# Miniprotein binders against Manganese-dependent 2,3-dihydroxybiphenyl 1,2-dioxygenase (bphC), part 15

Target 1, 315 residues: Manganese-dependent 2,3-dihydroxybiphenyl 1,2-dioxygenase (bphC), of Geobacillus genomosp. 3 (q8gr45)
Amino acid sequence: MTAEIAKFGHIALITPNLEKSVWFFRDIVGLEEVDRQGDTIFLRAWGDWEHHTLSLTPGNRARVDHIAWRTKRPEDVETFAEQLKAKGTEVQWIEPGEEKGQGKAIRFRLPNGYPFEIYYDVEKPKAPEGKKSRLKNNVYRPSYGIAPRRIDHVNVWTTNPSEIHQWLKDNMGFKMREYIRLNNGFVAGGWMSVTPLVHDIGVMVDPKGQPNRLHHFAYYLDNVTDILRAADILREHDITIEMGGPGRHGISQAFFLYVKDPGSGHRLELFSGGYLIFDPDWEPIEWQEHELQEGLIWYGPEMKPGGPMDDTTEC
Key: E = the ipSAE of ESMFold2; O = the ipSAE of OpenDDE; V2 = 0.75 times the mean of E and O plus 0.25 times the DockQ between their complexes.

## First folded at step 9 (miniprotein)

Design y9 (at its last look DockQ between E and O 0.83; V2 from the best seeds 0.00; counts 0 for: pTM E .745 < .8, SAP 70.843 > 70)
Fold by ESMFold2, look of step 10:
Structure y9 (fold): chain B 315 residues (1-315), chain A 105 residues (1-105)
Amino acid sequence: as target 1 above (315 residues)
Amino acid sequence: TPEVKDMLQKIHELLEKARDHIRNGDYETAIRELIEALKQILDALEEALKHDPTDERVRSELYRLLWAIALARMLIKRGDLDEAVRYLSEILQEIINALEEAVKN
């Protein structure tokens, strides 16, 4: 059987100000704190179906520890390990329980240095008495705060996106859904997935020429009005909304809101809308250079290249 | 490499002129100077890659330049001429500095 990635599972972040990051993600964003292991705090959106979708670990600087992908079958973890090693990728095994709530996993770096993890076994949501939903298929009752539903995707920046797009296709089965091709043929960005989403991962060129940067990760909210309420909550706490407000991307059709965690500088996208791909013979959507304005911003705040939206954090 | 050093010195002069015109609000003249600097930077990057085609540092500067050109064109089409010249001037200066470091090595 061909080993398959089933979904984006979680992201593990290092923050130089753990208390501020926890305040932001738990108390403002409304993620549920579900566990702790050593100095690491594990969080999830109330509608996630894994033990955690975010972890926060203290460190000297903001950094991504790993971006984790769940396999379709338990045996796929070993199959990926064998295939990656056969192609020259160094693979580190993670013992069951070494990451709280998770079974055995492998960790490795992509050619440009992105820190990935592949796993299968994970604890299912088990709501404590005070947080159990009356609606059976929620498990957790809806959270207070902004209260996103689930983790959605990650967006990372690199020097040559095409090389990473090809690597993801060849080694992890990702399919290209939309991409930007400039007049000279250079592919500046690609949105790839293994799910019906337009992207589980977006990989774009870094305007500063850096090889492995996190631009953002995203949590999904059910409705556009939830994004508007999120903006009010952020404003109430004097947290800067990047670009001055929400807007809509042409690519993916997401209704977006960007905000940095004040404790670390890691960027969160809160978004709603978009479309799903169910057709097995999907042809990728090409965005040409003259279409960049519409592709990046269908409506809403204007793109200002060179500004704070170019900020990234270290992988 | 000596050819690249000569190109870099000419590009620095063009960027200095463009920055002066940006400060004075003469965006039309600044754009012309930046387009000329851009052409010479592309020539310098091409020449550097002839010297070492596997130089990942030079390749990364080329790729970020291609993206910056596209973003600058988007800004110009939108009517944001002052933003386009400021952004492109900044990126071109950063690329020139990176090329100067590559020439020393």
Scores: ipSAE 0.717, ipTM 0.887, lowest interface PAE 1.3, mean pLDDT 91
Fold by OpenDDE base, look of step 10:
Structure y9 (fold): chain B 315 residues (1-315), chain A 105 residues (1-105)
Amino acid sequence: as target 1 above (315 residues)
Amino acid sequence: TPEVKDMLQKIHELLEKARDHIRNGDYETAIRELIEALKQILDALEEALKHDPTDERVRSELYRLLWAIALARMLIKRGDLDEAVRYLSEILQEIINALEEAVKN
């Protein structure tokens, strides 16, 4: 059987200020702390089922340790490993429990340097008794703080998006859902998925010419009004909202609010209001160069190229 | 290379002209001059890429510039000429810096 990716699983971040990052993600964003291993803290949203969707580890600088994808089947991990090795990719095996709550996995780097992890076996711990939802198809009762439901997607920047798009397609089965094509035919960005989401991963050109950068990762909230509430919470804690407020992208139809973790500088997108793709024969939507304004900002704050939104973190 | 030096000189001249126009509030003319400078760089990069299609560095810079121009055009289209000038100037300055460093090495 062909190995397949089921979903975006988790992101592991390195932060130069663990205390502040934990304060931000746990206490402000309202992610639940699940476990610790050494100095690493594992967190998840109240609606996440897996052991964690975010890990924070102290380090000298902010960087992404890995972006993790869960397979559809247990045997797919080994199949991916074999396929990647056959193509000349160095694959590192991660033993069960090396990453707490996770079984056997592989780590590797994409041609541009993105650190990926592929896994299947993962613990799905119940919430603590005091935080357990009475509704059996929820993990936690709605959390404190901003309280997003689940992790949603990752957005990464590179020098040659098309190369990465093709690699993701060929090696991991991602499908293009929406993309930007410039006048000369260059694809400046692509939103790709293996799920009904418009994107599990976005890959765009880095305006600074850097090969492997994280622009943001996103957590999903059920309602647009939850994003507005999040804005109030952030401002109450004197945290800067990027671009000055929320808005809506044309691409993916995302209602967004961007904020940097004050501890690390990693960017978080609080996301709502997108759409789902259920058609197996979905034709990717092309955004042309003259449509960029509406594609990037359907309504909301003005995007300013060269501004703080161009800031990324290492991965 | 002498060709790079000549190009660098031309780009500096265009940048200075653009700065003069900016000081005079003539953003439209400034933008035209900045775009012209960027086009010269793009042409050079394309030529270099034709010579060596496997040069990832050249390709990267080409794509970066193409995206920058697209964004600048977007700004121009929405009437944000001041932002367009700012952004184009920043991009051009970054390229100049990179080229100057390359010539020194």
Scores: ipSAE 0.761, ipTM 0.892, lowest interface PAE 0.7, mean pLDDT 94
ESMFold2 (binder alone), alone request of step 9: mean pLDDT 71; pTM 0.609
ESMFold2 (binder alone), look of step 10: mean pLDDT 71; pTM 0.593

## First folded at step 10 (miniprotein)

Design l3 (from y8 with D2P D9K D16Q D40E D50E D97K; at its last look DockQ between E and O 0.94; V2 from the best seeds 0.00; counts 0 for: pae E 1.51 > 1.5, pTM O .773 < .8)
Fold by OpenDDE base, look of step 10:
Structure l3 (fold): chain B 315 residues (1-315), chain A 105 residues (1-105)
Amino acid sequence: as target 1 above (315 residues)
Amino acid sequence: SPEVRQMLKRIEQLLQRAREMIERGDLDEAIQELLRALREILQALREALERNPEDPEVRSELYRLLWAIALARMMIKRGDYDEAIQYLMELLREILKALERALES
C-alpha cells in the first residue's frame, strides 16, 4: 500500500518572546495548555484530540521549527522515510518522546526549505477533570478566549509554487483543489488537501521573492459570529486586526480574520465557513487573473499589496 | 554584467519619468510607464531563462514580477491608482537595489 497523509497535525513555532506568545495563544485565543517540555509549551484547541496542535519554543527570532503531518497508517512513516531517502532527501528520525506526546517521527526539508515532520503515533490525552466536556465527543468544555475548535490549515509562500505543488502531489499525495492561474499560465497559488477541506495547505508565490516563508496558520471556528466575537476580544486587548477587519475570500470561501502574535509576529488566521469536498473526482477550480479580485476578496476589507499582509515569518 | 547595468540605467530613467508624471497629475501615464518598465524587465528575465532554464534566481524574480503585475492590474481595475503606482514604484526600487547588489558582487 502507498503511504498516505491523513491530516495536518500541528505546527511548532519559535518565538523571541515566549511569555507574550503564550499570553496571546493561551489566554487570548483560548488554546489549552496541555504540556511542557523544557521551555516548550504545547497547546491545542478545545476540539483537538491529539496531544498538541501548536508548540511554542523560545528562540532568538521568530521561525517555524516544523509543520507536522499525520499519516493514515503507522507503517506509512517508514514508507515515507524510505521514499524520501531514495529521492535524495535527508531524513532525520525523531525518537518517541523527543517531541512530547509524539511517537517515532521523521523530519525533513522540502526542496525549497520547508521543514516538515511526518508522524503517526501520538497521545490523545483527555482534558483535565475541571475542563473536560460533559459531551463525550468533545475534548474540552469551550471556556475562555476566542476558543477555536481545531487547527485547520497552513499557508506558506515560496518563489515557485508550482514546484512545491508538484512535490506535494508526488511525494505526499496532496490534491489540488483551487488555484490561481495568471495570463501567462503561471500558477501563483494553490490550495491543496488530503482531507475533505478545501485546503490543508496553501502554497503561494512570495511577493518578496523569499523561498520558504510562513504566511499564516489557521484555527477553525464553527460560526462566522465566533469570528466577530473574536474581533471584539482582540480589540479589547488592544491587538491589531490585520486589514482592519474580517472578510471572505472567494477562494476556499473562507471567512477570515488575520492577526499577528504580538510576541513573535507569526500570523494566525481565525477561519470559519468554507466548504467540504467529498467527490473523489474533484476537478480543481481555476481562478483566472481577471477574477483575482473576487478570488482574494469576495467581500470585506481591501487587500493592499506591499502592506503588512505581505509580512511572513521564516521557515 | 553590461546587461544588468543597462537595465539599471533604464529602470532609473523610467522611475524618474514616472515621478515626473505623478507630479503633473498624469497618473494614467505614470502607471503605463511603470508597467512598461516591468514588462521590459520581464522580457529580459525570460530571455535569461531561455539561455539558462535552471537559474533559480532568475526564475524566482520572474514569478515575483508576474504576481506583482497581476496585483497592480487588480488595483488599477478597481480604481486604486495611487496604491498601484506606489506599489509598482516600490517594486522597481527593490529591483534596482537587488541589481545594484548583484553588480557589487
Scores: ipSAE 0.727, ipTM 0.892, lowest interface PAE 0.7, mean pLDDT 92
Fold by ESMFold2, look of step 10:
Structure l3 (fold): chain B 315 residues (1-315), chain A 105 residues (1-105)
Amino acid sequence: as target 1 above (315 residues)
Amino acid sequence: SPEVRQMLKRIEQLLQRAREMIERGDLDEAIQELLRALREILQALREALERNPEDPEVRSELYRLLWAIALARMMIKRGDYDEAIQYLMELLREILKALERALES
């Protein structure tokens, strides 16, 4: 039986200004602070079905501690550990409860250095009295603030995306959904998933030549107009909206808004809309070099390469 | 290496010519000059990979450069000529600094 990844679970971030990052994610974005362990603060969107989807830990600089993926079956964690070790990957076991709300896990680095975690057992949300939903199939009532529903995806940058695309396909079962191929044949970016989403992970070339950078992670909002409300809330708090406003991607067809956490510089994408893939024989969409503008930005503010959108944080 | 020193001098000369073209408003000529400089660097990187196909620094620089040129062309297509020129000039300055570091080792 083949071990399978079921979904993107959570991201663990290190921030040099914990209080500012907590203010941004909890008080402005409207994520729910659900727990603490030592200096680490655990958060989730109101509609997430896991204990947490974001953790924040203080440190001397902005970094990613790990990007975590939930398996389809509990036994898959051990199977992934065996397969990775057989290929020479150093695997660290994480004991149950070492990360609060989570059972045993493995941590390892991809060949280019991305810090991944694979797990299965996770505590399900239990809303306190003031936050319980009256709608039975929600655990939490919708949060105040921007109030995204759930975590959506990560986007990471590397020196040669094709090598990482192939690694993800061979070792974790990710499928290519859309990609960019330049005129000379170089694949500059790929959007891959194990779910019906267009991407659980996007992997693109780093214009600065660095091997393992986080560009952004994303939370999903139920309605496209919630992106406009998010922009108003950010503006009220004098938080810079990157590129000056929202737009729509051609790839995924989703609406987006980019903002940096002012405590860390980690980039959040607020994400809504987009299509879903249910067909098992989906053929990947190739975007060619002359289509690059509409693939990245279908409409809205245009990127300025070499500017602040090229900033990344360390994995 | 004398080849690296000669390429560094040629790139500096191309950058100076591009600045002169920008000053007199010849933006299309400036763009073509900058792209010519990058094409020369691409050729040098391909030749270096022919000698050492698995050099990770040369491969990374090649891929970075291919992407940067594609992004510059995207800006040119949408009419954003001043920003494309600024991006290409900054890219070439970064390449010059990398070549200078290679000569010091």
Scores: ipSAE 0.686, ipTM 0.864, lowest interface PAE 1.5, mean pLDDT 91
ESMFold2 (binder alone), look of step 10: mean pLDDT 76; pTM 0.692

Design l4 (from l3 with L27Y; at its last look DockQ between E and O 0.92; V2 from the best seeds 0.00; counts 0 for: pae E 1.54 > 1.5, pTM E .772 < .8)
Fold by ESMFold2, look of step 10:
Structure l4 (fold): chain B 315 residues (1-315), chain A 105 residues (1-105)
Amino acid sequence: as target 1 above (315 residues)
Amino acid sequence: SPEVRQMLKRIEQLLQRAREMIERGDYDEAIQELLRALREILQALREALERNPEDPEVRSELYRLLWAIALARMMIKRGDYDEAIQYLMELLREILKALERALES
C-alpha cells in the first residue's frame, strides 16, 4: 500500500522574542496554550483535534524548525522513511515524546531545504475546566479573541517551484489544484493538497531568489465576519495589517488577511471561505500571466510587488 | 569578464537615462527602457544556461527575473506606473550590485 499524507498538522517556529510571540499568538490571536517543554511553548486552535498546531521556541532569529504532516496510517511513517531514504533523502528519526504530545516522527529536508516532519501518533487535546465545550464534538469551546478554528495551510517560497511541485507529487502524494503559468511557460506558483482544500501547501517562486522561505501559515475562521472582527482587534493593539486590509483571493476564492507576528516577523494568514474539491477527477485551474491580478487579489487591497509582502522569514 | 563589464556599463547608462526620463515625466518611456534592460539580462542568463544547463544560481536568477517582469506588467496594466518604476529600478540596482561583486572576485 502506498503511504499517504492525511493533513497539515502543525508548524514549529523559532522566534527571537518569545514573550512577544506568545502574546501575539495566545493573547491576540487566541490560540490555546496547551503545554510547555523546556523553552518551547505549544499552542493550538480551539477546533483542532491534535495536541498542538503551533510551537514557539526561542532562538537568535526567526526560523522554521519544521512543517509537520500527519499520515493516514501509523505504519505510513516507517514507509515514508524507507521511500525517502531509497531516493537519497537523509532522514532523522524523532523519538516518541521528544516533541511533547507526539509519537515517533521523521524529519528531513526537501531538495531546496524546506524542513519537513512526518508523524502519526499524537495526543488528543485535554481541555481544562472552564474551556471544555458543551458541544460534544468540540473539545474546546471557541476561544476569546480572533479565535481561529483550525490550522489550514502553508505557503512557501523557492527558486524553482516546478521542481518542488514534482517532488511533492512523487514523494508525498500532493495533487496540483491551481497554478500560475507565465507567457514563457514558467510555472511561477502552484496550490497543492491531499485534502479537499485547494491547498494544504502553496509553493511560489521567491522574488529574492532565495531557496526556502516561509511566506505564511494560515489559520481558518468559520466566517468572513470573523476576519473583519480580527482586523478591528489587530488595529486596537496597533498591529499592522499587511496590504492595508483584508481581501479575497481569486485562487481558492478565500477571504484573507495577512499579519506578521511582531515578535518574530513570521507571517500569519487569517483565512475564511473558499471552495472545496470533492471530485476525484479535478482538473487543475491554470492562471495565465494576464490574469495575475485577479488570481492573487479578486478584490480588496492590491498586491504591491517589492513592498513589505516580499519581506519574509527564512526556513 | 568582458561580458560582465559590458553589462555593468549598459545598466549604469540605462539607470541614468531612466532617471532623466522620470524627471521629465516620461514614466511610460522609462518603464519601457527598464523592461528592455531586464530582457537583455534575461537573454544573457538564457545563454549562460545553454553553456551550463544545471547551474542553479543562473536558473534561480532567470526564474526570479521572469516573475519580476510579470509582476511589473501587472502593475503597468492597472496603471501603477510609479510603483512599477520603483520596482524595476530597485531590481536593476540589485543586479548592478551583484555584477560589481562578480567583477571584484
Scores: ipSAE 0.668, ipTM 0.866, lowest interface PAE 1.5, mean pLDDT 90
Fold by OpenDDE base, look of step 10:
Formats: structure tokens, C-alpha cells, sequence
Structure l4 (fold): chain B 315 residues (1-315), chain A 105 residues (1-105)
């Protein structure tokens, strides 16, 4: 059987200010702390089932330690490992429990340097007593803070998006859902998924010419009004909202609010809306250069190229 | 390389002209001058890529510039001339710095 990716699992971040990052993600965003291992803190949204969707580890600089993907089947991890090795990719095995709450996994780098992890075995701990939802198909009771439901996607920037798009397609089975094509035929960005989401991963050209950068990762909120509430919460804590406010992308139809973790500079997108793709024969939607304005901003604040939104963190 | 030095000099001249145009309030002309500079760089990169199609650095810069031009055009179309000019000037300055570093290495 062909190995398959089931979903975006989690992101592991390194932060130069762990205390501030924890304050932000746990206390402000309202993620639940699940566990600790050494100096690493594991967090998840109230609607996440897996052990964690975010980990924070102290380090000298902000960087992504790894972006993790869960397979559809347990044997897929080994199959991916073999396939990657056969293609000349160095694969590191991660033993069960090396990353708390996770079984055997592999870590590797894409040709451009993105650090990926592939796993299957993962703990799904219940919420602690007092925080457990009475509704059995929820993990936690409604959380404090911004309280997103679940992790949603990751957006990464690179020098040659098309190479990464092709690599993701060929090696991990990602499907292109929407993309930007410039007048000369260059694909400047692509939104790809293995789930019904428009994107589990976005890969775009880095305007600064950097090969492997994180632009943002996203958590999903059920309603647009939750995003608006999030804006109030952020401002109450004197946290800057990027671009000055929320807006809606044409591409993916995302209602967005961007904010940087004040502890690390990693960018978080608070995401709502969008649409789901259930058609097995989905034809990718092409956005042409003349449609770029509406593709990037359907309504909301103006995007300013060269501004803070071009800031990324190291992978 | 002599080619890089020549390009550097040309870009500097174009930037200077653009600055002068901005000072005069000739924003449309300034934009055209900046875009011309970018097109010249793009052409040079394309030529370089023709000589070495597998050069990842040249390809990267080409893509970066293509995206930048697209964004600039978007801003221009939106009527954000000042922003477009600033963006293009900053980009060109970065390119100049990169070229200078390349010459020093």
C-alpha cells in the first residue's frame, strides 16, 4: 500500500523567551498545557485530541524545530522512511517517548531545508479533571482566552515554491487546491492539502529570497466573531495585531487575524471560515496576476509588501 | 565580474534618477524608472540562467524579483504609488547591497 499522510499534527517551536511565549500561547491564546519534558512545554487547543499540537522549547533564537504530519496507517511511517532513504534523504528515527506523547517517528529535511516529522502513534490524553468537557465529543470545556478549537495549517516560504509543491505531491501525496500563477507562468504560491481543508500547508515565495522560512502557523476558531473577540483580547494585553486588524483572503476564503508571539516572533494566524473540499476530482483554482489583490485581500486591511508581514522565522 | 559592476552602476544611476523624480513629484515617472531597473536586472538574470539553467541562486533571485514586480504592480493598480515606490526602492537597495557583497567576495 502507498503510504499516506492523514493530517497536520503539530509544530515544535524554539523560543528565546520561553516564559513570554508560554504566557502568550497558554494564557492569552488559551491553549491548554498538557505536559512537560525537560524544558519543553506541550500545548493543544481545547478541541485537539492528540497529545499536543504545539510545543515550546527554549533556545538561543526563534526557529522551527519540526513540522509534524500524522500518517493514515502505522506502517506508513516505515514506508515513508524507506522511500525517503531510497531517494537519498537522510532520515532520523525518533524513538517512542523521545517526544513526549508520541511513538516512533522519523525526522528529515526537505530539499530546501524544511524540518519535517512523520509519525502515527500518539497519545490522546483526556483533559484533566475539572477541565474535561461534559460533551463526550469534546476534549476540554470551553477554554479561557482566545480559545481556538484546533490547529489548522502551516504556511512556509521558500525560494522556489514549485519545487516544494512537486516534492510534497510526489513524496507525501499533497494535492494542490489553490495557487497563484504570475504572467510569466511562475507559481508564486500554492495551498495544498491531504484533508478536506483548502490547505494543510501553504508554500509561497519568500520576498527576501530565503530558502526555508515559517511565515505562520494557524489555529482554527469556529466563528468570525471569535476572531473579533480575539482581537479585543489581544489589544487588552497590549499585543499588536498585524496589519491593524482582521480581514479575509480571497485565496482559501480565510478570515484571518495575524499576531506574532511576543516571546519568539513566530507568527500565529487565528483562522476562521474558509471552505471544505470533498470532491475527489477537485481542480485546483488558479489565481492570475491581475487577480492578486482580491486573492490576497478580499476585504480588510491593506497588505503592505516590505512591511512586517514579510517577517518570517527560521526553519 | 565586469558585468555585475556595470549592472551595479546602472542600478545606482536609476535609483538616483528615481529619487530626483520623486523630489519633483513625478511619481509616475519614478515608478517607471524603478520598474525599468528591475526589468534590466530580470533580463540579466534570465541571461545568466540561460547560460546555467541549473543555477539555483539565479533562479531564486529571478523568482523573488518576479514576485516583487507583481506586488508592485498590484500596489500601483490600487493607487498606492508612494508605497510602491518605497517598496521598489528598498528592493533595489537590497539588490545593490547583495551585488556589492558579491563583488567583495
Amino acid sequence: as target 1 above (315 residues)
Amino acid sequence: SPEVRQMLKRIEQLLQRAREMIERGDYDEAIQELLRALREILQALREALERNPEDPEVRSELYRLLWAIALARMMIKRGDYDEAIQYLMELLREILKALERALES
Scores: ipSAE 0.717, ipTM 0.882, lowest interface PAE 0.8, mean pLDDT 92
ESMFold2 (binder alone), look of step 10: mean pLDDT 74; pTM 0.657

Design l5 (from y9 with H12E D20Q D43Q L81Y S89M Q93R N97K; at its last look DockQ between E and O 0.84; V2 from the best seeds 0.00; counts 0 for: pTM E .777 < .8, unsure alone 69.693 < 70)
Fold by ESMFold2, look of step 10:
Structure l5 (fold): chain B 315 residues (1-315), chain A 105 residues (1-105)
Amino acid sequence: as target 1 above (315 residues)
Amino acid sequence: TPEVKDMLQKIEELLEKARQHIRNGDYETAIRELIEALKQILQALEEALKHDPTDERVRSELYRLLWAIALARMLIKRGDYDEAVRYLMEILREIIKALEEAVKN
């Protein structure tokens, strides 16, 4: 049986202002702080089953420590390690409990330097006292903060997206769902998944030519109107909404709102309403150069290339 | 370095022509001149890759410029000519700085 990635599990972020980042993600976004290990703080959305979907560690500069992918089966972690080593990738084993709430894992870098982790075993801690829902499979949605349901996807920037798209197909089984092809044939971006989502990961060309920057990671909101409520919460706390407001993507067809964590500059996307892919023979959707505006923003805020959206954090 | 200096001079000539048209309110002509400057840089990068196909710095610059041209065309298609001019001039100024650094070495 072939080793398989089951889902995007969590993202581990380094922040130069831990207090402000924790305030933003815990108090404004409304993620639950589930645990601590040393100076690292672990959080999850109210609907996340895993121990954490976000970790925050203090450091001198905002960086991504790792982007973590859960396997379908426990034995797949070792199989991925063997396959990656056989192809010349340096693999670091992470012992059980070295990352709190997680069993053994491997960490490695993609050819362009993206820091990935692959794991299986993870704690599923009980709901905090007083937060357990009569809906047996979840926690009460909090009445404070933006309160997203679950982590959704990650988007990253690189110099040559096709190289990374191919690597993800060959080594981790990702399938292309939608992509952008420019007039001369250059593939400027691709949205790939192993789940029914349009993307678990999006990989696009970096407008500054950098090899491994984070564009954003995303939490999912059940209803589009929750994005409007999120905008009010952000505005109430004088947190800048990037591009000035929410909109809808043509790619994925989802509604979105972009906001940077004020403590770190890491970009969060609040995401809702996209479609799901269940057919095994899905044909990838090509967006051509003349369709860029509607592919990226179907309606809503206007894209301003070269502006603050080009500023983001490194991996 | 003489080849880089000649390319720098050509790009600066195109920028001055574009500035003249902007001052006269002819944004469409200015945009064409700015895109032509980027296309000349693109052609030079493509030629450099023929001589060294493994040059990752040249390839990275080529790909970011292809994207920049596509984004500029997106702005033009939606009629946002002032934003297209702002973006194109910003990109060209960044390239001129990089070429000026290359000339010093």
Scores: ipSAE 0.727, ipTM 0.888, lowest interface PAE 1.2, mean pLDDT 90
Fold by OpenDDE base, look of step 10:
Structure l5 (fold): chain B 315 residues (1-315), chain A 105 residues (1-105)
Amino acid sequence: as target 1 above (315 residues)
Amino acid sequence: TPEVKDMLQKIEELLEKARQHIRNGDYETAIRELIEALKQILQALEEALKHDPTDERVRSELYRLLWAIALARMLIKRGDYDEAVRYLMEILREIIKALEEAVKN
């Protein structure tokens, strides 16, 4: 059987200010702390089932340690490892428990340098007593803070997005859902998924010409009004909302609010209001260059190229 | 290469002209001059890529430039001329810097 990716699992971040990052993600965003390993803190949203969807580790600079994907089957991890090795990719095995709550996994870098992890075995701990939902198909009771339901997607920037799109397609089975085509025919960005989401991963051109950057990762909230509430919470804590407020992308139909972690500078997107793709024969939606304005901003704040939104963090 | 140096000099001249037009409040002319500078760079990169299609650096700069032009056009279309000029100048400066570094190495 062909190895398959099931979902975006988690992101591991390095932060130069762990205390502030934990304050932001745990106390402000309202992620639940699940576990610790050394100086690493593991967090998840109230609706996440896996051991963690975010980890924070102290370091000298902000960077992504890895972006992790869960396979559909346990044997897929080994199959991916073999396939990647056969193509000349260096694969590092991660032993069970090396990353707390996770079984045997592999880590590798994409040609452009993105650090990926592929795993299957993962713990699904229940919420602690007092925080467990009475509704059995929820993990936690409604959390404090912004309280997103689950991790949603990652958006990364590179110098040649088309190569990465092709690599993701060929090696991990991602499907193109929406993309931007420039007048010369080059694809400037692509939103790809293995799930019914419009995107589990977005890959776009970096305007600064950097090969492997994180633009943002996203957590999902059920309602647009939850995003508006999040804005109030952020401002109450004197946290800057990027672009000055929420808006809606044409591409993916995402209702967005962008905010940087004050501790690291990693960008978080609070996301709602997208759509789902269930058709097996989905034809990717092409956005042309003249449609770029509506694609980027359907309504909301004006996007300013060259502004703070072009800031990214290292992968 | 001498060709790159000549191109850089021409671009610098265009940038200076654009600055003069900006000072005079002639944003439209400034934008035209900046776009022309970008087109010249684009052409040079395309030619370089024809000579070596495997040059990832050239391809990267080409993508960067094409995206910048697209964004600039978007700004122009929405009437944001000041931002378009600012952005184009920034991109041009960055590209020039990158090219200068490439020639030194």
Scores: ipSAE 0.702, ipTM 0.866, lowest interface PAE 0.8, mean pLDDT 93
ESMFold2 (binder alone), look of step 10: mean pLDDT 70; pTM 0.580

